# Ledger of designs, part 30: VH-VL binders against RNA-binding protein 12 (RBM12)

Target 1, 78 residues: RNA-binding protein 12 (RBM12), of Homo sapiens (Human) (q9ntz6r430to507)
Amino acid sequence: FCVYLKGLPFEAENKHVIDFFKKLDIVEDSIYIAYGPNGKATGEGFVEFRNEADYKAALCRHKQYMGNRFIQVHPITK
Short names: E, the ipSAE of ESMFold2; O, the ipSAE of OpenDDE; V2, 0.75 times the mean of E and O plus 0.25 times the DockQ between their complexes.

## First folded at step 16 (VH-VL; framework fv_imsidolimab)

Design x7 (from w5 with heavy chain G56D; at its last look DockQ between E and O 0.81; V2 from the best seeds 0.69)
Fold by ESMFold2, look of step 16:
Structure x7 (fold): chain C 78 residues (1-78), chain A 121 residues (1-121), chain B 112 residues (1-112)
Amino acid sequence: as target 1 above (78 residues)
Amino acid sequence: QVQLVQSGAEVKKPGASVKVSCKASGYTFTSYYMNWVRQAPRQGLEWMGMIQPSEDETRLNQKFKDRVTMTRDTSTSTVYMELSSLRSEDTAVYYCARSGWDTGDYYFDYWGQGTLVTVSS
Amino acid sequence: DIVMTQTPLSLSVTPGQPASISCRSSESLLYTDGETYFYWYLHKPGQPPQLLIYLGSNRASGVPDRFSGSGSGTDFTLKISRVEAEDVGVYYCMQSIELPYTFGGGTKVEIK
């Protein structure tokens, strides 16, 4: 039950992802924030949910704000 | 049909507070952000912040964070903006404007009629 | 904060003639979903602002075809093919890619 995150603020940390998905049962050690070969944040990430209900609720937070920017939440395909 | 109706004009002294209301009708109140935008005389538009009524969540322009409070009453579909420690520079017309929260349509499709707030000694 | 710079500051137009307004942003307004979070509003005297163009170049409902928006990234243009008396007012660009939302300084359009 994984979602793909796009548009993350480049200063985003695990605590910001946890807060964004507050009240949902996330797998905290699954939080991943991507960096490119040049060491720069790409604005992408991943996070797992422990159950299907919270996964579906997470998808509904698509285009909601994390800090000063809204982010995208997508279902992961394969 | 969407309608945003604001409270009437106010005259205040420096240092006072003002509370402007915006009553929404014709749509699902809790599905949209309500924004506040002001315009001082001979100046441009300035976004002050927004509130999501279903979660009572606010996001404020840092310029105003210590002086502005946004609240709502879902039973009357009304949003309030209170600006404290008024200065003469706060003389402006204050508009409420809605934007799409669930859709992420972050632009202002409907506006209130505006409320003139005059700050003078 | 993203700075939005409009030119010209004011414009005096003979009725029926075209007008062009520019807006530049200090950062790209193209988001990772492929949309451009840029807008034009018209503030007519005695009325609240009204939306003209949303998401870069889309005309809002009820906006006449004489209004067109174009541009990409950081540079945007609003064109009025034939200015009419009802078009008088102050035009503002806006961005919503990042909080706080910011407007350009405005372009006042008057009839000569």
Scores: ipSAE 0.649, ipTM 0.898, lowest interface PAE 1.0, mean pLDDT 91
Fold by OpenDDE, look of step 16:
Structure x7 (fold): chain C 78 residues (1-78), chain A 121 residues (1-121), chain B 112 residues (1-112)
Amino acid sequence: as target 1 above (78 residues)
Amino acid sequence: QVQLVQSGAEVKKPGASVKVSCKASGYTFTSYYMNWVRQAPRQGLEWMGMIQPSEDETRLNQKFKDRVTMTRDTSTSTVYMELSSLRSEDTAVYYCARSGWDTGDYYFDYWGQGTLVTVSS
Amino acid sequence: DIVMTQTPLSLSVTPGQPASISCRSSESLLYTDGETYFYWYLHKPGQPPQLLIYLGSNRASGVPDRFSGSGSGTDFTLKISRVEAEDVGVYYCMQSIELPYTFGGGTKVEIK
């Protein structure tokens, strides 16, 4: 049950992703924040949830705010 | 039809607090953000913050983070904006304005009629 | 914060003549979803502000087709093809790509 994140703040860290998804059950060490060749964040990331209910709830967080920017949450195949 | 009806004009002294209400009707209250925007005399529009009624989550303009509290009552479809430590510069017309949440439409499609708050000694 | 800069500050227009208002943002308002989170509002005397244009170029419901929004990135323009008396008011641009939402300083449009 993986989601693709787009539009992440460039300063976003794992803790921000965790906070964004509130109390949803995230698989340990499943959070990935993408960085480009230049070492800068691309604004993209991935996260896996332990169950379908939380996965569906995560999708409902689409276009909600992380910090001062809203992000996209899309379904993706692991 | 969508309606946002705000509380009446307020006159306050410096240092006091004011609490403005915005009652929403004609739509699913919990499916939209409610924003607060103010306009001081001869000034432009200024976004103060927003609240998501279902999540009870607020996002505030940092300019007001220490003085503004936004709350909601889902049973009455009413949002409240409380501004404390009032200054003369807080004299303004305060508007509530709806924006999308489920739709992600981050614009203000409906506005309250405005509430004049006058701060004077 | 993203700074929105409008020009001109005021505009006096003969009825039936066109008007043009510019707005510039300090940062691009193009988001990762391909949308431009830029808006125009009109604040008529004695009324609350009202949405004119959303996402840069879309007319809000009930907005006459004499209003048009254009632009991209950081430069935007609102055009009124034929100004009417009911168009009098202060026009504001706004961005919502990031918090806090910020408005331009406004452009006062009046009739000659």
Scores: ipSAE 0.820, ipTM 0.950, lowest interface PAE 0.6, mean pLDDT 96
ESMFold2 (binder alone), look of step 16: mean pLDDT 92; pTM 0.931
ESMFold2, look of step 17: ipSAE 0.578; ipTM 0.882
ESMFold2 (binder alone), look of step 17: mean pLDDT 92; pTM 0.938
OpenDDE, look of step 17: ipSAE 0.721; ipTM 0.929

## First folded at step 17 (VH-VL; framework fv_imsidolimab)

Design y1 (from x2 with heavy chain G56D; at its last look DockQ between E and O 0.77; V2 from the best seeds 0.73)
Fold by ESMFold2, look of step 17:
Structure y1 (fold): chain C 78 residues (1-78), chain A 121 residues (1-121), chain B 112 residues (1-112)
Amino acid sequence: as target 1 above (78 residues)
Amino acid sequence: QVQLVQSGAEVKKPGASVKVSCKASGYTFTSYYMNWVRQAPRQGLEWMGMIQPNEDETRLNQKFKDRVTMTRDTSTSTVYMELSSLRSEDTAVYYCARSGWDTGDYYFDYWGQGTLVTVSS
Amino acid sequence: DIVMTQTPLSLSVTPGQPASISCRSSESLLYTDGETYFYWYLHKPGQPPQLLIYLGSNRASGVPDRFSGSGSGTDFTLKISRVEAEDVGVYYCMQSIELPYTFGGGTKVEIK
C-alpha cells in the first residue's frame, strides 16, 4: 500500500510527510525522501500505509499543501 | 448559480478594525477555499490569504499575518475577514473569491462584488 | 515570493486593432505535473475581476476566442486579436504555483 510523492518542498523531512498524512496509519520506517547532491530533497518520495483504507485516503490528498506548495500523491505499482 | 455577496462599504479611523463578510450560495460551501484579495487606489491586486471552511484552516500572506483573521460560519455559508490596526494604506476594495479545494484548482473563478474600506481621520 | 512583472503599464488601442500584454515571473511556473500555474484576469470598470485564461493558455468559460494566452516557464503573453470597447480595463497576470499567490502590476487597456 505505497504512494509516490512528487513536488515535495526543498526542505521536506520525514516529519513534514508525517504531518501531511496526519491521522493515517503510516509505516513510519517506510518513509523515503530522495536527496540530491546538495543534500536537499529532490521533490520525490515514497511512503507505505498499513491498510487499504488509509492508502485510499492518502491518494485523496493529492494536490494539497505541504508548506507553501502543493504536492502530488500517486499510486505506485512496483 | 454561484454567488458571493459581500457586506457594505465601511469608513474607519486609523487604528480601528474592520470585519468584511462574504456570503456564498449556489455551490457546496465546504468544497472550496475562500480567498481575500484587495486593491488599493491606483494599485494592483494583492492576495491576503484563504480559509478552508470545512476545517477552519487558514493560509495567510505573511505580509498580513499579524493583522488579519479569517473565520467562517458554515451554518450561514459565510466567511469573514477582519483587518486590525488599520492604516491609510489599507484603504482598498476587498474582494472574496473562491478557488477549488477538493480539485486543487487554485484560481479564482467567482468573485464577490467588492467592499470599499476607507481609512481616514 | 514570486515576482510577476507586466509590460506595458498602459496601452491605448484603436478599436479593431490587436493588443499584446507581457508578463514575466521570477521563477518557473511549470509544475512537476506538467501544468503551468499561470492565469490572466480582466478587471473591467465597475465590476469585480474576471478570469480570462487559466493554466497558461486555456480560455475560461464565455471568454471570446479573440483572447489567447501563450508562453513558457517564465514568459507569458496575452493577445487580443481585435480590441473591442468592452475589453477596456486592467489586465492582471497571476501565479498559483506557490503561496502567497502573486499578481502582476496590471496593464491598463483603453480605447483611443
Scores: ipSAE 0.646, ipTM 0.889, lowest interface PAE 0.9, mean pLDDT 91
Fold by OpenDDE, look of step 17:
Structure y1 (fold): chain C 78 residues (1-78), chain A 121 residues (1-121), chain B 112 residues (1-112)
Amino acid sequence: as target 1 above (78 residues)
Amino acid sequence: QVQLVQSGAEVKKPGASVKVSCKASGYTFTSYYMNWVRQAPRQGLEWMGMIQPNEDETRLNQKFKDRVTMTRDTSTSTVYMELSSLRSEDTAVYYCARSGWDTGDYYFDYWGQGTLVTVSS
Amino acid sequence: DIVMTQTPLSLSVTPGQPASISCRSSESLLYTDGETYFYWYLHKPGQPPQLLIYLGSNRASGVPDRFSGSGSGTDFTLKISRVEAEDVGVYYCMQSIELPYTFGGGTKVEIK
């Protein structure tokens, strides 16, 4: 039950992703924030949820805000 | 047809609070953000904040963070904007304006008629 | 905050003549989804503001084709091919790529 995140603030950390999904059950150590070859964040990431209900709830977070920017949440195959 | 109808004009003293309402009709109330935009005399438009369609979560312009409260009543399809500690500079026409949620239409396609709030001693 | 700068501040146009308004943003308004979150509004006297152009170049419902929006990144232009009396008002650009949403200072369009 994985989702792809796009539009993450460049300063986003794991704690921001956790907070964005408002206590949905995230698989431990499953959060991945992508960085480019230059060491800068790309604004992309991935996260896995423990159950289908939370996964579906996570998808409903699509277009909601993390900080000052809205985030895209897309279904993806692990 | 989409309609946003706001409450009537208000006259307040400095330090008081004002609560403006915006009643929505003609669409699925919980599927859209509601925004508040004001215009002071001889000035431009200023975005104050918005309230999330499915929750009471709000996103506020930091300029108003400590003085503005936005709420919604889904049973009456009404959004409220309360501004406290009023100052003369808060004299303005206040508009509610709808923006998209599911579609990601972060623009204001429908507006209320505006509410004049006058703050004077 | 993203600063939106409009020019000119005012414009007086002979009916039937074209008009052009510019807006510059302090940051790019192109988002990761490929869309440009930039908009034009018209505020006519005695009315609430109304949407003219969304996402840079799309005319809103009911907007005459004499209105057109163009631009990308940080530079945008609203053009009116033939100005009419009903086009009088103050035009505002706006960005919504990040909070807070911010407007330009406005351009007042009048008829000569």
Scores: ipSAE 0.791, ipTM 0.944, lowest interface PAE 0.6, mean pLDDT 95
ESMFold2 (binder alone), look of step 17: mean pLDDT 91; pTM 0.934

Design y2 (from x2 with heavy chain L60Y N61A; at its last look DockQ between E and O 0.79; V2 from the best seeds 0.74)
Fold by ESMFold2, look of step 17:
Structure y2 (fold): chain C 78 residues (1-78), chain A 121 residues (1-121), chain B 112 residues (1-112)
Amino acid sequence: as target 1 above (78 residues)
Amino acid sequence: QVQLVQSGAEVKKPGASVKVSCKASGYTFTSYYMNWVRQAPRQGLEWMGMIQPNEGETRYAQKFKDRVTMTRDTSTSTVYMELSSLRSEDTAVYYCARSGWDTGDYYFDYWGQGTLVTVSS
Amino acid sequence: DIVMTQTPLSLSVTPGQPASISCRSSESLLYTDGETYFYWYLHKPGQPPQLLIYLGSNRASGVPDRFSGSGSGTDFTLKISRVEAEDVGVYYCMQSIELPYTFGGGTKVEIK
């Protein structure tokens, strides 16, 4: 039960992903944030949920705010 | 039809607070952010903040963060904006305006009629 | 904060003639979903602002075809092909790609 994140803020860190999904049961060691050569987030990431109910709830947070920017939450496609 | 109806004009002294209401009808109240935008005389439009009516979570512009409080009552489909420590420069027309929460359509498609708040120094 | 700069500050137009209003943002308004979070509003005295153009170039419901929006990333234009008396008011651009939402300073359109 894994989602793809886009549009993450420049300063996104694991703690921001955890807070964005704080009511949902995240597999915390599954959080991946892509970082560029300068050590700053490139805007992409992945995170896994422990059950289907929380996965579906996570998809409903698509286009909700992380800090001052909204982010995208997508199902992973094959 | 979507309608946003605001409370009437207010006259306040510097240092006081004002609380403006905005009653929504004609749509699912909890599916939209409610925003507050003001316009002072001879000035442009200024966004003050918004409230997510489902859980009551708020986002405030930094300029107002220490003086503004937004609340809602989902049973009456009403949002409130309270601005404290009023100054003469807070004299403005205050508008509520909705934007898409569920859809992420972050623009103002419907606006309230405006509430004039006059702060006499 | 993203700064939105409008030109001109005011515009006097003979009815039936074209008008053009420019808005420049301090940062790109193109988001990673392919949409441009840029808007035009018309504000007439005694009325709330009204949405004219959303997401860069789409006309809002009921907005006449003589209004058109265009632009790329940071530079945006609102054109009125034939100005009518009902078009008088102050036009504002706005961005919603990040908080706080910010407006341009406004362009007052008058009939001469």
Scores: ipSAE 0.663, ipTM 0.894, lowest interface PAE 0.9, mean pLDDT 91
Fold by OpenDDE, look of step 17:
Structure y2 (fold): chain C 78 residues (1-78), chain A 121 residues (1-121), chain B 112 residues (1-112)
Amino acid sequence: as target 1 above (78 residues)
Amino acid sequence: QVQLVQSGAEVKKPGASVKVSCKASGYTFTSYYMNWVRQAPRQGLEWMGMIQPNEGETRYAQKFKDRVTMTRDTSTSTVYMELSSLRSEDTAVYYCARSGWDTGDYYFDYWGQGTLVTVSS
Amino acid sequence: DIVMTQTPLSLSVTPGQPASISCRSSESLLYTDGETYFYWYLHKPGQPPQLLIYLGSNRASGVPDRFSGSGSGTDFTLKISRVEAEDVGVYYCMQSIELPYTFGGGTKVEIK
């Protein structure tokens, strides 16, 4: 039950992703924030949820805000 | 048709609180953000904050963060904006305005008629 | 906060003549989805504001084709090909790429 994140703030860390998804059950160590060859964040990431209910709830977070910008949450196959 | 109907004009003393309502109809209430925008006399438009009626999540402009509270009643499709510790500079016309959520339409396509709030001693 | 700067402050136009309003943002309004979260509103006297242009160049429903929006990144322009009496009011640009949403200072359009 994985989702693809787009539009992440460049300063986003794992804790921000966790907070964004409120109390949804995220698989431990499943959060991935993408960085480019230059070491800078690309604004993309991935996260896995432990159950289908939380996965579906996570998708409903699409277009909601992380910090002061909204992000995209898309379904994706791991 | 989409309609946003706001409560009537208010006259308040400094230090008091005001609570303006915005009743929505003609669309799925929980699928859109509701925003509050005000205009003081001889000033421009100022965004105060927004609420997502489905979860009740709110986002406030920093300027109003400590004085504004936005709530919703899904059973009546009504959003409320309460502003406390009123001061003279809060005198303005307050508008509720709908914006998209899942559609990504982060613009105000429908507006309430406005509510005049006058703060004077 | 993103600062929106409009020019001019006011504009007096002879009916049938064109008008142009500019708006500049302190940061790019182009988002990762390829959209530009920039909008124009018209606030007519005695009415609530109304949407004119969304996402930079799209006319809202019911908006006459004499209105057009253009621009990208940080510089935007609203053009009225031939101004009519019903176009009188204050025009505002707005961005929604970042909270808080911010408006330009407004441009008052009057008829000569």
Scores: ipSAE 0.778, ipTM 0.944, lowest interface PAE 0.6, mean pLDDT 96
ESMFold2 (binder alone), look of step 17: mean pLDDT 92; pTM 0.938

Design y3 (from x7 with heavy chain L60Y N61A; at its last read DockQ between E and O 0.90; V2 from the best seeds 0.82)
Fold by OpenDDE, last read:
Structure y3 (fold): chain C 78 residues (1-78), chain A 121 residues (1-121), chain B 112 residues (1-112)
Amino acid sequence: as target 1 above (78 residues)
Amino acid sequence: QVQLVQSGAEVKKPGASVKVSCKASGYTFTSYYMNWVRQAPRQGLEWMGMIQPSEDETRYAQKFKDRVTMTRDTSTSTVYMELSSLRSEDTAVYYCARSGWDTGDYYFDYWGQGTLVTVSS
Amino acid sequence: DIVMTQTPLSLSVTPGQPASISCRSSESLLYTDGETYFYWYLHKPGQPPQLLIYLGSNRASGVPDRFSGSGSGTDFTLKISRVEAEDVGVYYCMQSIELPYTFGGGTKVEIK
């Protein structure tokens, strides 16, 4: 039950992803924030949820705001 | 039809607070953001912030974050914008304006008629 | 904050003649979802602002086809093919790619 994230603020950390998904059950150590060769965040990331219900709820967070940017949440295969 | 009806003009002293209301009708109140935009005399439009009525989540422009409070009453489909510690430069016409939430339509498609707030000694 | 810069500040146009307004953003308004979060509004005297163009080039409902929006990235243009008396007002560009939403300074359009 993994999702792909786009539009992440460049300063986003794991805690921001956790907060964005409210109380949804995220798999421990599953949050990945992508960084480019220059060491800067790309605005992309991944996260896995423990159950299907939370996964579906996570998808419903599509286009909601994290900080000053709205986030795209897309389904992906792990 | 979508309608946003705002409260009447206000005259306030410096240091006071003003609370403007915006009553929404003709659409699902909880499915859209409500924004506040103001225009001071001889100036342009300025976004102040927005509220998501269902989530009761607010986002304010940095300029106003310490003085503005946006609230909603879902039972009456009304949004309120309270601005405290008023100063003369807060004299402006204040508009509420609807924008999309889950649709990603981050633009103002419907506007209230505006509320003049005058701050003077 | 993203700065929106409009030119010109004012424009006086003979009825039936075309008009063009420019808006430049300090950052690209093309988002990661492929959309360009740029808009044009018209603020007529005695009325609230009204949406003209959304996502750069789409006319809002009820907007005459004499209005057109174009541009990409950081440079945008609003064109009025034949200006009419009812087009008088102040035009504003706006971005919503990130918070806070920001407007251009406005362009006042008058009839000669």
Scores: ipSAE 0.868, ipTM 0.960, lowest interface PAE 0.5, mean pLDDT 96
Fold by ESMFold2, fold request of step 19:
Structure y3 (fold): chain C 78 residues (1-78), chain A 121 residues (1-121), chain B 112 residues (1-112)
Amino acid sequence: as target 1 above (78 residues)
Amino acid sequence: QVQLVQSGAEVKKPGASVKVSCKASGYTFTSYYMNWVRQAPRQGLEWMGMIQPSEDETRYAQKFKDRVTMTRDTSTSTVYMELSSLRSEDTAVYYCARSGWDTGDYYFDYWGQGTLVTVSS
Amino acid sequence: DIVMTQTPLSLSVTPGQPASISCRSSESLLYTDGETYFYWYLHKPGQPPQLLIYLGSNRASGVPDRFSGSGSGTDFTLKISRVEAEDVGVYYCMQSIELPYTFGGGTKVEIK
């Protein structure tokens, strides 16, 4: 049960993803934040949820704020 | 249909606090952010912050972070904005305005009538 | 914070003539979802502000088609094809791509 994150703040770290999905049972080891060849974050990421209920709740957080910018949460299948 | 009705004008002394209310009707209160925007004399519009009534989540502009508190009462569909340590520069008309939380429509389609707060020694 | 710069500060217009208001943002307002988080409001004295244009160029409900918004990532224009008496007030641009939401300084439109 994986979601694709888009529009992440430039300074986003794993702790910000954890806080954004607080109260949901995420697989913390699955958090991935993409970086480009220049070492700068691209604004993309992935995270996995342990169950379907929390996955569906995560999708409802689409366009909610992480820091000062809202982010996108999209479904994805492996 | 949608209405945002604010409390009446207030006169306060420097150092006091003011609490302005905004009562919402005609829509699902918990599906929208409530924003506060002010306009001081001879100034433009200034966003102060917002509250999500369902989650009791607040976000404040840095300028006001230490002096503003936004609260809500879901039983009366009312939000409150309290500004403390008032000074003459806080004299302004204060507006509540809703924006879409569920939809992420972050713009103000309905506004309250405004509340004049005058800070006078 | 994103700075929104409006020009002109004021505009005196003969009724029936066109008007144009410019707004420039310090950062691009084009988001990764393809939307532009830019807006125009009209504030008449004695009334709350009202939404004119949302998400770049869309007219809000009930706004006459003489109002049109255009622009790209940082440069935006509001045009009124024929100014009427009820169009008098102060026009503000706004961005909501990031917090804090910020407004332009305003453009006062008056009838000559």
Scores: ipSAE 0.735, ipTM 0.911, lowest interface PAE 0.7, mean pLDDT 92
ESMFold2, look of step 17: ipSAE 0.672; ipTM 0.895
ESMFold2 (binder alone), look of step 17: mean pLDDT 92; pTM 0.938
OpenDDE, look of step 17: ipSAE 0.819; ipTM 0.950
ESMFold2, look of step 18: ipSAE 0.688; ipTM 0.900
ESMFold2 (binder alone), look of step 18: mean pLDDT 92; pTM 0.939
OpenDDE, look of step 18: ipSAE 0.763; ipTM 0.942
ESMFold2, fold request of step 19: ipSAE 0.695, 0.722; ipTM 0.898, 0.907
ESMFold2 (binder alone), fold request of step 19: mean pLDDT 92, 92, 92; pTM 0.934, 0.931, 0.932
OpenDDE, fold request of step 19: ipSAE 0.840, 0.818, 0.837; ipTM 0.955, 0.952, 0.955
ESMFold2, last read: ipSAE 0.714, 0.700, 0.716; ipTM 0.901, 0.897, 0.903
ESMFold2 (binder alone), last read: mean pLDDT 92, 92, 92; pTM 0.933, 0.930, 0.934
OpenDDE, last read: ipSAE 0.841, 0.863; ipTM 0.956, 0.959

